# VH-VL binders against Chromatin structure-remodeling complex subunit rsc4 (rsc4), part 9

Target 1, 111 residues: Chromatin structure-remodeling complex subunit rsc4 (rsc4), of Schizosaccharomyces pombe (q09948r6to116)
Amino acid sequence: HNAPFDKTKFDEVLEALVGLKDNEGNPFDDIFEELPSKRYFPDYYQIIQKPICYKMMRNKAKTGKYLSMGDFYDDIRLMVSNAQTYNMPGSLVYECSVLIANTANSLESKD

## First folded at step 22 (VH-VL)

Design y4 (from n2 with light chain S29K S55E)
Fold by ESMFold2, fold request of step 25:
Structure y4 (fold): chain C 111 residues (1-111), chain A 124 residues (1-124), chain B 107 residues (1-107)
Amino acid sequence: as target 1 above (111 residues)
Amino acid sequence: EVQLVESGGGLVKPGGSLRLSCAASGFTFDKYWMHWVRQAPGKGLEWVGHIKSQTHGGTTDYAAPVKGRFTISRDDSKNTLYLQMNSLKTEDTAVYYCAKRYRYGSGSYWFDPWGQGTLVTVSS
Amino acid sequence: SYELTQPLSVSVALGQTARITCSGDNIGKKYVHWYQQKPGQAPVLVIYYDSNRPEGIPERFSGSNSGNTATLTISRAQAGDEADYYCQVWDYSTAVVFGGGTKLTVL
């Protein structure tokens, strides 16, 4: 069951995700802020059909594209799935996406 | 198009001060760390320092030769990075570049883009 | 702190293979990036993560990294390859280290 979209809650969830750190204590939000560069990773766009990143989520919130909190959490799940599709298990990006998923699932259960 | 454009270079005497600016466009400036790198004439590249994004605390770090004399700041509302240089020495003579770090597949960064650089000459 | 050493100069005959080394303790456990810099210009990335080329960099540029040495290889050297080349590592999230640079001369 979907709660109606709440911009304050959106901001809280996104800040929590952006604040995550890997197992060495390093922030990794930069990896997910913008889509991978086509100059360095052109094959990303051949493999990933629906790219999404934090910048796009912020724009969707700003322009009224999220009708529910569930729609926002679906985009987070899409971003995690994309990361796990393009990157090998055990890689930095893959493992960071697991941390994102765990945190997002925990936060969704409170909404 | 992602761009960085430095300005504010010039001639100064030893002991003087100068402030450099770096105008950024084409990316989410406020979400990234920004760096200064310099190159003395005929010499190699030398990292000067960085400023973190506000999300990561907005703090700075510097190479040893410039600690206590140089201050990096940013104005996210203007997409602008600054380098305040005080107590300038002749060995600070260099082209100064602003640069943005980038990564994706691993924890290692490189710089892309670089600005075109601005020349600072410290001479009597 | 951590240091990278490059030869000051390397010469190569036109059409031959140039190798530019970057030495550091256990550099093979780090990722190495390489920049080309021509006079009056900002550095341009030619290799990232040891061996990958950005779009637009010719395939004759390649890289390797193992043990204590990373190597930039330029096969079939052209006059336009004459430039300074810098290696760079990112040792932990807070550390940036450049090599001293190598001037490549194409004869």
Scores: ipSAE 0.730, ipTM 0.900, lowest interface PAE 1.1, mean pLDDT 93
Fold by OpenDDE, fold request of step 25:
Structure y4 (fold): chain C 111 residues (1-111), chain A 124 residues (1-124), chain B 107 residues (1-107)
Amino acid sequence: as target 1 above (111 residues)
Amino acid sequence: EVQLVESGGGLVKPGGSLRLSCAASGFTFDKYWMHWVRQAPGKGLEWVGHIKSQTHGGTTDYAAPVKGRFTISRDDSKNTLYLQMNSLKTEDTAVYYCAKRYRYGSGSYWFDPWGQGTLVTVSS
Amino acid sequence: SYELTQPLSVSVALGQTARITCSGDNIGKKYVHWYQQKPGQAPVLVIYYDSNRPEGIPERFSGSNSGNTATLTISRAQAGDEADYYCQVWDYSTAVVFGGGTKLTVL
């Protein structure tokens, strides 16, 4: 995706992702809002080399770090990849990341 | 660093009202559930209630002893949690803590961190 | 309503192992969290999800949960471990549930 960054579109996409529900119908945006705490996941940062979360994405959008919508979608893909690297298939976080990926791909294809 | 600071505690007569505040910092406040927990002097911890994040519906739930008398609310623009206490009883005397929910998996969650607490004394 | 039962008090000699139990119906099917509270202070998380230890909590602290009983184990007890300890779960009918708390005395 090579379209220039659009803050309005960014907000729409992020709202769609934040609004997702897991297989039990529960919201899960809080799981991806901030990076995993070192207090509870001391090995996370030994495994994940490029951590990213929604809070960081919003900050990048606010500070003009995204030059294109593609840059933003790349961060979404990175977040999904990180989640699927650190978590086992079938786990809540892994399954939630799949939902994020599917939704993001769908939205990007419509841009 | 995540911080929670309670305020508003004090002495109040039975039947009176009091509003507690919890100032939050160091995290995206509006994205997390917040809880109130109290502790009567020399007694154990007792859950008071919670308020969900707006994206999770923003709903509240309360322990039976305070239902109908206490109201939990939040002002996300001010990163502040509130506990409105009406029709206070002597048994409501306690240190009141605000706490942030933490979770990763499903099926349960814990509290981290806790505020320092604020003392509410209900006495004639 | 769901209830958690803890002993009122437990004593341990300095350097010995203390065990604090938390009993509940089929508690082994729930995740149990533990908090330490020293006099005049707020509670501090010491165990989460039955047996996980937050960074900064000494390895002397461990947790287990099976059947109807969860256990907080404190090995090589130190004077600074003297405190109240509370177990906590989430329950569909009651929401957040705390045990009654256990006073640990280090002799």
Scores: ipSAE 0.888, ipTM 0.948, lowest interface PAE 0.5, mean pLDDT 96

